# Designs tried in a protein design chat: VH-VL binders against q9m8y4. Part 6

Target 1, 142 residues: q9m8y4
Amino acid sequence: MATKSTGGTEKTKSIEVKKKLINVLIVDDDPLNRRLHEMIIKTIGGISQTAKNGEEAVILHRDGEASFDLILMDKEMPERDGVSTTKKLREMKVTSMIVGVTSVADQEEERKAFMEAGLNHCLEKPLTKAKIFPLISHLFDA
Key: E = the ipSAE of ESMFold2; O = the ipSAE of OpenDDE; V2 = 0.75 times the mean of E and O plus 0.25 times the DockQ between their complexes.

## First folded at step 2 (VH-VL)

Design d4 (framework fv_acimtamig)
Fold by ESMFold2-Fast, scan of step 2:
Parts: sequence; structure tokens; C-alpha cells
Structure d4 (fold): chain C 142 residues (1-142), chain A 122 residues (1-122), chain B 106 residues (1-106)
Amino acid sequence: as target 1 above (142 residues)
Amino acid sequence: QVQLVQSGAEVKKPGESLKVSCKASGYTFTSYYMHWVRQAPGQGLEWMGIINPSGGSTSYAQKFQGRVTMTRDTSTSTVYMELSSLRSEDTAVYYCARGLWSGKYHYGMDVWGQGTLVTVSS
Amino acid sequence: SYVLTQPSSVSVAPGQTATISCGGHNIGSYSVHWYQQRPGQSPVLVIYRDSNRPSGIPERFSGSNSGNTATLTISGTQAMDEADYYCQVWDSSTYVFGGGTKLTVL
């Protein structure tokens, strides 16, 4: 007999799924990395803003107006590196998920310092959808 | 030994398409970016674009946007550069070059293919 | 597009110091890489990130970058250093090369 809702044998009904649109800040001193990371974020359904260095990322948060679901933080940047930037953002009470993106050649103590500054996760360059998506898929849930 | 080996020289007519290959060996193919750079006779180096062999993402110089396509085949560790609607001004040596991103810093284009001479004439 | 300016040629006697400039607006805020290209050969990276020398590149090669000028310096220049030299930076997801400098060792 007829089931509740579809009644059986009717044309497939589209399922409407509401997902949260995530806001991502990409912090990297290399414009090519910023663009490549932006493309990855767009592919997974996020929207991104970029900061070309750590100081710009800090300035965006100074007034407490900027709020992101995710921050992708490069470690190796001139002036204010990713470790210093992450520590400063956490001191400013930024609670965003921060994922560090760094090179394989980094020392274990350097990676530890990066994590201790306030990272949620640390990934090796190059960034890929396969590396990042499992860590952040929950951010899309309504 | 890290090596990039490119396909051989080609002679093309205006309006045709070019497809150059670059086979990588001696390193983890998906851990480094690959650039394409060309050099017209007696002229300087001109950047065409870049591909990330891991995800296949690309970025092209504005001058070549709409004419160039970069792809890769991870099973053969090969990158391809296709340039369409060829004209005589496309006569050049075409190079693939590895971009080192897996270190503490960006290290420039540290390994280059031998180059592929392409002549476009009527 | 960002523009890098190099002198078209520099001449130096063997054993002297050659200096090749690369001019760009606020280039000191960019990472500058330098390539050597001998006739009929592929480019070779000789300096990366302003002043770092790849393994296998002689110590006589050095680099600096500040303000509006990056500089490649070759001390004790040898005949084998005759080549075209190119500077290169990243800008707005574009890789920009200078026009190249021909170094002649007379």
C-alpha cells in the first residue's frame, strides 16, 4: 500500500538540502597559493577572502568585525609568520578553526610550535581537496 | 636523478594546435608544481602557466587564457601543455619546469626540461 | 602587469665582479629568483628567494633585494659564466620574468 509521502512509483522527487555557506580566510604571502587555495575552497562550496600576509590577517580582526568559519594559515611568511599570526589571533579571542599549511622540510619542533600557537590542524603543502575536506566537512552542516 | 624529458620538435601551420608532453622522473610527481615557460627566438623567457599535478588545478597567464590548456596523467608522471589557434608569433622553445613548494620556502623553478622547439610557419 | 627591468648587457673582465640589476616597483617586498641560460641550453636556477644559493651553485654567486632593486652579483667572474641572466617574481598569480641581461666575459 501507499507509503507516507511518495506513494511509490512516482517520479523521483528532488531532495532539498540546506547547507551552511562557510566563510574562509586564506592567509598566504604568495598570490599563486592564495588563488589555488581559493579554487579548492570554491570547489567544496565555500566562499573565501584573502590576506596577503599575517599582519593583514590581524588587521582584519582588530575591530572584532571579521568572523570566519575557517582560516587557512601559511607558516612561512615575511614579517609576521603563521605561528606569530595564529598566536595573535588567539590572543584576540578569534575562535575560528585554523588549519596551518606548511612545507615538508619544517622541523618537528617547528610544527609543534605552530600547533601550540593555536592551530586545530596542520597540513603539508601542497593543499588538496582530499587533504582538507575530511577536516572541515562538518562546517557545512546546517 | 631528477629529470624532465619533453617531446620532440614540431613544425606547425597557422591555425593548428600544439600538444607538448613533459615526463617527470626521480621524484614524487604530485609533490611539486609544474610550470610552462616559452622563449621566442632571440627573446626572453615568458611564463605561460602552472599546474598542480596532485589535484590538476591550473592557473594561466592572461595572454594565453582561452588558448592554453594544461593537464597531467599521474599514472605516467606526465604533464601536457596544449596551445590552440597557432600563429607565427608562437614560434618558440617551450619548457616545462618544476616549482619546488614542498620545502620550508618556495625555491623557484629548480629543474627544467630540455625544451621543445616549435616552428609555426605558412 | 608587473614589470621587471634589466640592463640588456653587462661586460666584465675575467676575475672581476659582475653586477646585474633587476628593477621593479617595491621589488624588495617580492621574492626574487635568478636564472642562468647558456646558449642552446635550458635555464638553471642560480639564486632563489633573493639571496639563497641552490646546491651545486658556486659561492661566487650571491643576491640581494631591497627597495626597488634586486641585484645578482658574480665575484671572480669566469668565462664559463657567460650567459643570459633572468630575474623572476610572482605577482597576482602571475610569474614575471625580466627581459634578460647578456653577460660577456671579455
Scores: ipSAE 0.000, ipTM 0.512, lowest interface PAE 16.4, mean pLDDT 82

Design d5 (framework fv_concizumab)
Fold by ESMFold2-Fast, scan of step 2:
Structure d5 (fold): chain C 142 residues (1-142), chain A 124 residues (1-124), chain B 112 residues (1-112)
Amino acid sequence: as target 1 above (142 residues)
Amino acid sequence: EVQLVESGGGLVKPGGSLRLSCAASGFTFSSYAMSWVRQTPEKRLEWVATISSSGSYIYFPDSVQGRFTISRDNAKNSLYLQMNSLRAEDTAVYYCARSGYYRSSWYLDYFDYWGQGTTVTVSS
Amino acid sequence: DIVMTQTPLSLSVTPGQPASISCKSSQSLLHSDGKTYLNWYLQKPGQSPQLLIYEVSNRFSGVPDRFSGSGSGTDFTLKISRVEAEDVGVYYCMQGTHWPYTFGGGTKVEIK
């Protein structure tokens, strides 16, 4: 997917600086979680697309068809879990910021395995604006 | 006891179509990815297609892409292979095989149970 | 596609003697997840293939201890410590690391 980006100006007072709209992929097998995460992303000024499982997330990136600034990755999903999904996306050269969301973030070995798969950050459920915004604010003007 | 029983094979002319079926029993069918693997008259094994446990994702090699479609009916514990535009090189014994458990990280790591096979002959 | 090469093409073994089958891949089978997806199957005369060994060295349920797998990278070996009459058939290696998944050409094992 196309993503709108920020633009610089030669003189900020005479040429408008455009803010980047971030494009977010939400990967979670629970439809309620997908809806809640979409609302959080919308609240912070992003646009989102959802994938109901890891395989759908992988397929979206085949042949370079999809591109996102941020991927929110659930750990526990049927068929392909978040750890293996993250590894596969990194193997495919996906460079998006990937933030894991899991109920086992406090478990050292679980957190470590998820992070080593290629995550940029790992957050404990429930996801909130307060938890995610500081990690991704640099993708906007601030 | 895991059982897979294939049917639908037969003799068909080049350019023709066939639909293969696989009846599964002895396990929770909806929890496993399923595959078709064929064996040529020269005894070579070739992977043909894999379908995820939910039926949402399909994988196949370039040799059958656009010609074959794999599908499943979890309510009926059945797997299907629709074969169109058949060629002489599609002549083989077609096996239904069980692939991966749905919560495993990787589907197509190995095929643990195979059916008895059904024969497809493409000849003029 | 990954090419899988098996040697020998056929092998005649006296009962109770060991047998060894080689499988070589055109590229490394080490996956980015740290696992190596190399599997071995046996097809007995008139039967469907059956899984013997998965992920290089793990014996599938019900497979006798006389079967063992080893190897890494591109070179893999299946060994039968003491061949029995029931072990006759064609052995195939398969790689699951790269898409599309591919099989070796097979090695026929028969009793001398």
Scores: ipSAE 0.000, ipTM 0.518, lowest interface PAE 15.7, mean pLDDT 83

Design d6 (framework fv_miptenalimab)
Fold by ESMFold2-Fast, scan of step 2:
Structure d6 (fold): chain C 142 residues (1-142), chain A 124 residues (1-124), chain B 107 residues (1-107)
Amino acid sequence: as target 1 above (142 residues)
Amino acid sequence: QVTLVESGGGVVQPGRSLRLSCAFSGFSLSTSGVGVGWIRQAPGKGLEWVAHIYWDDDKRYNPALKSRFTISRDNSKNTLYLQMNSLRAEDTAVYFCARLYSSGRFHYYGMDVWGQGTTVTVSS
Amino acid sequence: DIQMTQSPSFLSASVGDRVSITCKASQDISNYVAWYQQKPGKAPKLLIYAASTLQSGVPDRFSGSGSGTDFTLTISSLQPEDFATYYCQQYDSYPLTFGQGTKLEIK
């Protein structure tokens, strides 16, 4: 009944995992950075939405029922920076994992202020798949 | 935490049968892309692949063992089994269960989590 | 079946040394190679997959290289906890096959 394979070895089964799709909000005032971070998130299997500044990120959570698994938060933004944005989101009871991305992650006082606002992690620019994936791989489990 | 724990090993006479179990937690074999299987190691020797079973019930065997060994699972109990028939002295080994896992399309990540093994001794 | 041959089978080295272990496949397997570390009385631990990708939690002194038929595992500065047996494994084709192992022992 069963047919036998003829002519060679069986190739190893391709393992394709249907993981939970993660929703990511990218908050950055630089359109080039937003595009770059979108590409990184897409590469690791996430779906992204963008906010042009901290105020837009706050409004998005207030005006809708938007919920994200991950928020990538730039620190250096005009008007409302990443520190004040993170603090405001936490005051609004946003429980998303928030990862800060900044050029001053290695400066103790700057990093401390950002972390104390409610970050889960703080990363040095430039953002790369290698830097972010180990911190968020658990979000893909389903 | 992901864990796998083997049981059912022991001393058995040649020609007899033995069934090994592997209880796992922290993941489901119903999850697309997950596979679990058996690897054995004879005393002082290297690693030999025995069999794997995948989420879609696809089963793969070492051709040298296929006629005597059967891999199966019970998803409701999160348990993997290896039925070993017509045992021979050369089947004496530590039997490990291990997970095959992929986090994406066409991304094979080796055997990333292993149990501590259960010892099978086939002796007269 | 694809044969995996490791070289050397035994290697003596000192803490701080740079150590390389090679693995040769009997046919082209692209980059479908994993490396494992096994300490006495314990289960194997995955170090590297896809020939050169480091498993999460594995120290960066471990690295893998190669493609096709020739593969290398390198430990850049050997630590006391690295004395173990190392295995390569191909996953290009069934049956899955391992190298014979390389036992790394203290000099």
Scores: ipSAE 0.000, ipTM 0.487, lowest interface PAE 13.4, mean pLDDT 82

Design d8 (framework fv_acimtamig)
Fold by ESMFold2-Fast, scan of step 2:
Structure d8 (fold): chain C 142 residues (1-142), chain A 123 residues (1-123), chain B 106 residues (1-106)
Amino acid sequence: as target 1 above (142 residues)
Amino acid sequence: QVQLVQSGAEVKKPGESLKVSCKASGYTFTDYYMHWVRQAPGQGLEWMGIINPSGGSTSYAQKFQGRVTMTRDTSTSTVYMELSSLRSEDTAVYYCARGRYFDWSHPYYFDYWGQGTLVTVSS
Amino acid sequence: SYVLTQPSSVSVAPGQTATISCGGHNIGSKNVHWYQQRPGQSPVLVIYYDSDRPSGIPERFSGSNSGNTATLTISGTQAMDEADYYCQVWDSYSDVFGGGTKLTVL
């Protein structure tokens, strides 16, 4: 677990600090995996919305109303995979931090293709708080 | 302590449906996933699927897609596995097993297993 | 679909060290769990997360996992250890079991 900067003095820090609440989109075709990732995000103090496939993630951004600090993108999805989805979101000028989650992160060509689509980071399944929090802790700073 | 108690042995005909129950006790039912694993006579373990008792979400092995349905009843702390269109190849011992994780994101391992339900499918 | 490969059988004399392998592509990047199943009984967890032992499992049982092979090691093997042993991983949100290894203690 990481500690956040509170900006307080060296004396006892007992006052409540307002923290930025991050908005996370979880894109995964597996309902149990979406629930697991939702629980991880809630544990670290974020709020999440889910999309059950890449096409839903794309549609969600077409309205221009939805905006996220972080997108968790599964690679292995039947209709539109995570590589294709990431590429499409970047073409639509989505600037969110996108973190890929995949069982093939250790395969150089697969990892490279996913990263080149526009990922900020690529993580090996299973997703853990220890894996994700260091990459996104800065998003909580106002 | 933790117990998983399954329904009794069944004899079925090809084309019928099977419904096995697994009653959990000794822990908070909605805090752990429940898996179903079967074992044909003299064969190894085969994973069938998983259910989240908190919400009822399910995921099934591709081989059983369209034939298996997993449900739960939170008031009785019971999980059910229904397998339809039975074939002779479905003869097996069916186990429920509790999915344990180190935290919310670590891979599952099975710390407690039911006693198994023998299902024989024959004409 | 991910595949785990185990030898069908392993034989050891009482007091000898038994080793049971579990082969899989880059299995060292996964967390491997091991189960013991005696005839007519339910499986029992003997090793989880590659090398950890549940309460009640003798220290004779140990595990390791690196590269393409995970290994279950039973030192000072006893007659009571005779059973089928299965390795298991979670891959792409699906559980995968090895084919099982029959351990014979003579």
Scores: ipSAE 0.000, ipTM 0.498, lowest interface PAE 15.9, mean pLDDT 82

Design d9 (framework fv_brolucizumab)
Fold by ESMFold2-Fast, scan of step 2:
Structure d9 (fold): chain C 142 residues (1-142), chain A 122 residues (1-122), chain B 110 residues (1-110)
Amino acid sequence: as target 1 above (142 residues)
Amino acid sequence: EVQLVESGGGLVQPGGSLRLSCTASGFTVSSSYYMTWVRQAPGKGLEWVGFIYSGGSTYYATWAKGRFTISRDNSKNTLYLQMNSLRAEDTAVYYCARGLYSRGWYTYFDYWGQGTLVTVSS
Amino acid sequence: EIVMTQSPSTLSASVGDRVIITCQASQSISSWLAWYQQKPGKAPKLLIYKASSLESGVPSRFSGSGSGAEFTLTISSLQPDDFATYYCQQYDSYSGSPWTFGQGTKLTVL
């Protein structure tokens, strides 16, 4: 009855398939991109919340004591861009994995500035399951 | 080559509405620019009203939010400012300006239209 | 929001003079500052961006300097065409504040 990996005995099958659900914040000013990224995260098996701009992402962490496993960060946003938003979140001691999504990932100077702000990874638009899943698959495990 | 031409200004009574247009030539308004409205009251300085950028999202000055709406028609290459519940203090020349999309919204305005006068008076 | 204050609000000068206009931000904006010239009855015209970069077609007698919270626009030898109102504008996206303009400096014939 006891499992070697979990040590549980009451419901072996349930214990065997128990995984961490990832909680994802999607920060993008384009409602179509937010919708598409939500669908990708849902397909992967994650749960998502959205912020329409960088300022909302900052406020969410300050006021709501929000915690996410992953933040998908658009670079090109009005008010507060993805570079400055990432830097501010890191200054606030947000430890989430932050993956940048941008049309300028192939531009060395732009990519470097985004990464230096505190990104874990930087991906070129359009976002796809194939691009993101290998980077975050480990988040589903303990 | 690049031109912005505003139209639609005029005299309106307090509480009234007015729609301004800004037609662009020499570039596409749906491209990577912050298309912006800036106003200037007679004898006063420049005041940002709001903008729309290539992704379609709009942002407004606090005093403009709820009364003013920015939109665009890509097929006409035209930007609009819909102004509702107008007050005497809204009297100003309204400029359409092109903001260069460099890093996020780190932007300055490289081209301005000639402006259109809006007078709110009884 | 970030408040931009220009000094002086008005000044009078003669052709050939060196003119200095100052712009102060209520907080640090790095180098994210532009300068505009506006002649009576006309739209503003971009002169300088990123504090010190001269816009194409603008005469070299115009220059900008500064970083952080204090900035200057200098006209090295004033020409008749330079009598106008000058505005600074901050565009520091890290602040999260909307774009704001200084109140303007009106440059008139002495």
Scores: ipSAE 0.006, ipTM 0.529, lowest interface PAE 14.2, mean pLDDT 83

## First folded at step 5 (VH-VL; framework fv_nivolumab)

Design b7r (at its last look DockQ between E and O 0.55; V2 from the best seeds 0.00; counts 0 for: pae E 3.3 > 2)
Fold by ESMFold2, look of step 5:
Structure b7r (fold): chain C 142 residues (1-142), chain A 126 residues (1-126), chain B 107 residues (1-107)
Amino acid sequence: as target 1 above (142 residues)
Amino acid sequence: QVQLVESGGGVVQPGRSLRLDCKASGFTFSDYGMHWVRQAPGKGLEWVAVISRDGSNKYYADSVKGRFTISRDNSKNTLFLQMNSLRAEDTAVYYCARDLEVRTYGSGTYVYFDYWGQGTLVTVSS
Amino acid sequence: EIVLTQSPATLSLSPGERATLSCRASQSVDSYLAWYQQKPGQAPRLLIYDASNRATGIPARFSGSGSGTDFTLTISSLEPEDFAVYYCQQYDNWPLTFGQGTKVEIK
């Protein structure tokens, strides 16, 4: 998007445009999913913390844990599922961007209910840079 | 004892399809993420695909994306690899590999492979 | 993608000798590195995970060390069963990648 640079024998140093790191909470009950999603977030310049269910996610926000720029919320979890967790976080006035990450097998009505719980977006698994970066790129602006 | 047994390998022409099966026994299959890893004759190891324990999350190597599909049937303790549009470069021994479920020692993590099958050979040649 | 470069390609030693195998990553993988042993006609066997932790049932003569970009697998005293090919694998960044292997052979 910036002006094209033409290389010659003299180079002009550009001012480094620093993207800020984003803090991401990954909420999923499958340890493999948490790790795979951490790896994806790392490729786009984020740092992450995980929660193994919705109850842990709520506790992190209630008991003085750090706030997050982005929450990746799985739907199916023990203790507290993603729908209930999202509703609770919004009741607690959490303003983080919340992106649901759902199974391809989910019914359209289930996805709509998840959105109505307070998601900003809902994506189908697998989580990829191509799917998520367009939705969150503004979070990297300093 | 933990066993992973691959089947379905063979010789096929380029452009054809083949399905590999991996039958698991000796552990609770539905608790584990599963992978396919391949090894071309005389070459090193290449990761191919992963599927989460409930089948909802799948990732592929770029070399096979759009052509291969990983799936599982937990009621039959079976992992599958559907291979379409096969190419000569897909010639390899294909291994079924188990992701580590939980910590065994120290800070154990996932995406490395604690048990492997003995492999099944796929040869793609005209 | 992260390239893992193993050295040497071949290590010729006698039983009882100490083997030192290197794995260098093209960028930091923190400690997310595993080592595997593969004997002829067999599947790979996990030796080390998270750079330094021995997998279940692996003899104490195998040890791993390193972090960041430089990793080492050490076999303190080679046994006849240790002559095999060894692979490193990283799981820090997508996609998952393996080194090209180091063959440990009888001098």
Scores: ipSAE 0.393, ipTM 0.783, lowest interface PAE 3.3, mean pLDDT 86
Fold by OpenDDE, look of step 5:
Structure b7r (fold): chain C 142 residues (1-142), chain A 126 residues (1-126), chain B 107 residues (1-107)
Amino acid sequence: as target 1 above (142 residues)
Amino acid sequence: QVQLVESGGGVVQPGRSLRLDCKASGFTFSDYGMHWVRQAPGKGLEWVAVISRDGSNKYYADSVKGRFTISRDNSKNTLFLQMNSLRAEDTAVYYCARDLEVRTYGSGTYVYFDYWGQGTLVTVSS
Amino acid sequence: EIVLTQSPATLSLSPGERATLSCRASQSVDSYLAWYQQKPGQAPRLLIYDASNRATGIPARFSGSGSGTDFTLTISSLEPEDFAVYYCQQYDNWPLTFGQGTKVEIK
């Protein structure tokens, strides 16, 4: 009587770690830059909204309806620049991760000022998945 | 009328460099992003590079990254493509294309090419 | 990258016939798809944007449809000048990519 050992195939429940969709605000006065950043965010599994300047970004937060996990902030914008906008958002107690996006690598003083305005990080253009993903990977954790 | 005119194409040996120019007219050049798109002989279209209106932002296809440089001079209404370390697979007609103004569609924005130059041929051969 | 696959590779038709060209994306591109026409020795010409909108100056016989992964360019009645290569292009995700093209040739 050969006892057939029913090897129970333990179905390793691959815990599909459902990546949380992150909400991203892109603030840039250049439409092409906004679109490029939207495409990058989409590639990494985020949903994005855009603002054309710092004032629009502030208004979005003032109305109390907008909550973002990540804000991509351009430094150079008309009317309200990235530094001023970042300061204002922090004054408003916005707790989102704010990543400054700058075009000039050699302006250490300006970068420092931008960081001091309340940035979590500052990246140089062009923004890439490789640059941004290490900084925001934890935002996808439930 | 919107016009884009490419120049600078020719025959070069592998490893050599070449610079392409694209002269724009009939519109405010500084208001638009610009692209390079290439087409190998008898093949399809391949996006190469993009540059923002003010030149502060640039992106490249992986196939040309580190070898090609896109730039622009808005005072001269000219787009450039510096091509270094050229390879046989870089042989193509190179088009400059205007990035249409980004429009909002639904919850997002979109970009496509509304105007193209006639292209300039680059041949890389030993 | 998003791969666009066009079919058929070649479409042989006569003037006056209906042409139907397909473009399939490897993943959803929503409605961020454009169609271009290219004649021999010429630059591409924009035909359709946002999957279904005709560009300025494009005849009504050209129409685009579809969303997500499946798109169609239709030429209701082929004119002699419509025999060309047609490309689809997505601008939903980075990098920008084109289909390999469909050649519409005279039978």
Scores: ipSAE 0.515, ipTM 0.844, lowest interface PAE 1.5, mean pLDDT 91
ESMFold2 (binder alone), look of step 5: mean pLDDT 91; pTM 0.928

Design d2e1 (at its last look DockQ between E and O 0.37; V2 from the best seeds 0.00; counts 0 for: pae O 5.5 > 2)
Fold by ESMFold2, look of step 5:
Structure d2e1 (fold): chain C 142 residues (1-142), chain A 124 residues (1-124), chain B 107 residues (1-107)
Amino acid sequence: as target 1 above (142 residues)
Amino acid sequence: QVQLVESGGGVVQPGRSLRLDCKASGFTFSNYGMHWVRQAPGKGLEWVAVISYDGSNKYYADSVKGRFTISRDNSKNTLFLQMNSLRAEDTAVYYCARGYSYGHKLWSGYFDYWGQGTLVTVSS
Amino acid sequence: EIVLTQSPATLSLSPGERATLSCRASQSIDSYLAWYQQKPGQAPRLLIYDASNRATGIPARFSGSGSGTDFTLTISSLEPEDFAVYYCQQRYDWPPTFGQGTKVEIK
């Protein structure tokens, strides 16, 4: 950040680079996974909030004050699983990018059903920057 | 039958390096996160490091970060711990441990099978 | 990091007696706690996970209870093979941490 003047009568204007922080909701019932996902999001320049299950994620959106650029959606959760949660959020007209995160043990039929619930992408655990960043890099464009 | 066998321990002077190996059998090694846990003589247990099932994600205790590297070769069912810049406080029995997998939680952080350990002694 | 404090440090009992071991966490860890048994010269053995679930092959005399910060391992009737050191361990936050152990020894 540069100034053009320190003693003139003209107003000094700085040039700044536009920067967008992405707002991420992490939905996962495993506290260790939530912590890992928070670390990954922070590393790539995002900010995050967490939900410990699908019902908590739905409640956050019912109040109308929460919105997210990206939702990381675990499949296996108590109270409301990721498939049901994704379906519900799409019924509520949530337009966020939703990336599902699944176990390697899931069969192709299960992954297809999860995608059909309304995911944009589906990735295998554990998440890494290398797995997620190519899918979401466009969200950082201002 | 699940079996984990550590090797590579020994006596070494401070500042030197050792590599530990852990050979796995009796289960699909590439489906499990693997850990190293150590125990100083006469002391309790201290978690050291973890590596994900595919090797893509690693995490370390602060006491070893920057000095130790965990790795795996899934084609050989082998877990490794490269220990550099060894210190006297690294003296311990080193166990490899399998992360308990339940409910699709690959980062369970519970250890359901352990090797019998290999002793590393760092002395001047 | 989360500190686990075990009590008592040593529990001296006879075979057939009931053993009660305590583990207290420095913050709530919900139910994300395991118990291990370690005999001299051997690796630890998982007994209980998620506070109250017995691991595969663990005898029914071992039971776990508690949530939040206070946890208990109970051995309903001690067998000769149960005289060992017992550790609690949390998986609520990184890094996983262990308690300092409770030694159960023959009186």
Scores: ipSAE 0.407, ipTM 0.780, lowest interface PAE 2.9, mean pLDDT 88
Fold by OpenDDE, look of step 5:
Structure d2e1 (fold): chain C 142 residues (1-142), chain A 124 residues (1-124), chain B 107 residues (1-107)
Amino acid sequence: as target 1 above (142 residues)
Amino acid sequence: QVQLVESGGGVVQPGRSLRLDCKASGFTFSNYGMHWVRQAPGKGLEWVAVISYDGSNKYYADSVKGRFTISRDNSKNTLFLQMNSLRAEDTAVYYCARGYSYGHKLWSGYFDYWGQGTLVTVSS
Amino acid sequence: EIVLTQSPATLSLSPGERATLSCRASQSIDSYLAWYQQKPGQAPRLLIYDASNRATGIPARFSGSGSGTDFTLTISSLEPEDFAVYYCQQRYDWPPTFGQGTKVEIK
């Protein structure tokens, strides 16, 4: 009586870790930077909305309907700069990850001030997938 | 004083190639995005291409995409435009222009300094 | 792309007169507009950026105003060297685009 060992092929349920679609706000007054950041966000599997200055970013949050997982914040913008905008968003109890985007210069003091405004991270231009992805990979975890 | 000097213009037949150079001086070249803008004879201005301060990003007008290549050598303070598959409609004075910087910005959609331009004529 | 329309095509004035040039955008561009001056045989020169800011070295007689879709360049009192072609340019959206130009000529 040959006991047919029914090797139960444990279907390893490949837990398709459903990558969460992240909502990203891009805040930058330069359309070239906005376009670049849009492409990067698209590549990493996010959806982006854009604001052309800090005031627009604040208005988006004031209307109560906008929730973002990530905000890419330019430092230098007309009307309302990145530092002021970041402070205001935090005052408004916005809990989004905010990544400051700065230029390459002797900006250590400015970078510190920007971080103190409420940034989670600060990156130097140009922004790349390689720079941003390690910082935001956890946002894709359901 | 900021100075931009274009060279390499001339008369070429359709389908041929031409390379333009722009030599920069009087500023830290590697801190600025650089642009090419062209102007057909008796016509207005048309943006052509941009390259970031470090050369990592390039963008082109649809009219030249796939035919033109913008590049730079920061060690030589020089901007380049390789123009392939030239057409009659490419006939223009080509200007190199510095992207206007706001504070710490390294590129911009405005142009604060321009070269005197170099004429490219594409004719059979 | 955003289309900028300048008016008038030609403006004939005398030295000392006030010049008013218009630039209209096909859509709102907020304040992201620049003005350039181009003299015959010369490269363009930046005059105004972000609608109302004078570039470095630009005389006070040049001023810019407007927001949204309608913009104006004003030369309060024309000097002989101000007779040239003037272009508006937007940086609101990519790619940057220029108006067709307004020629300011001597009457």
Scores: ipSAE 0.022, ipTM 0.689, lowest interface PAE 5.5, mean pLDDT 89
ESMFold2 (binder alone), look of step 5: mean pLDDT 91; pTM 0.940

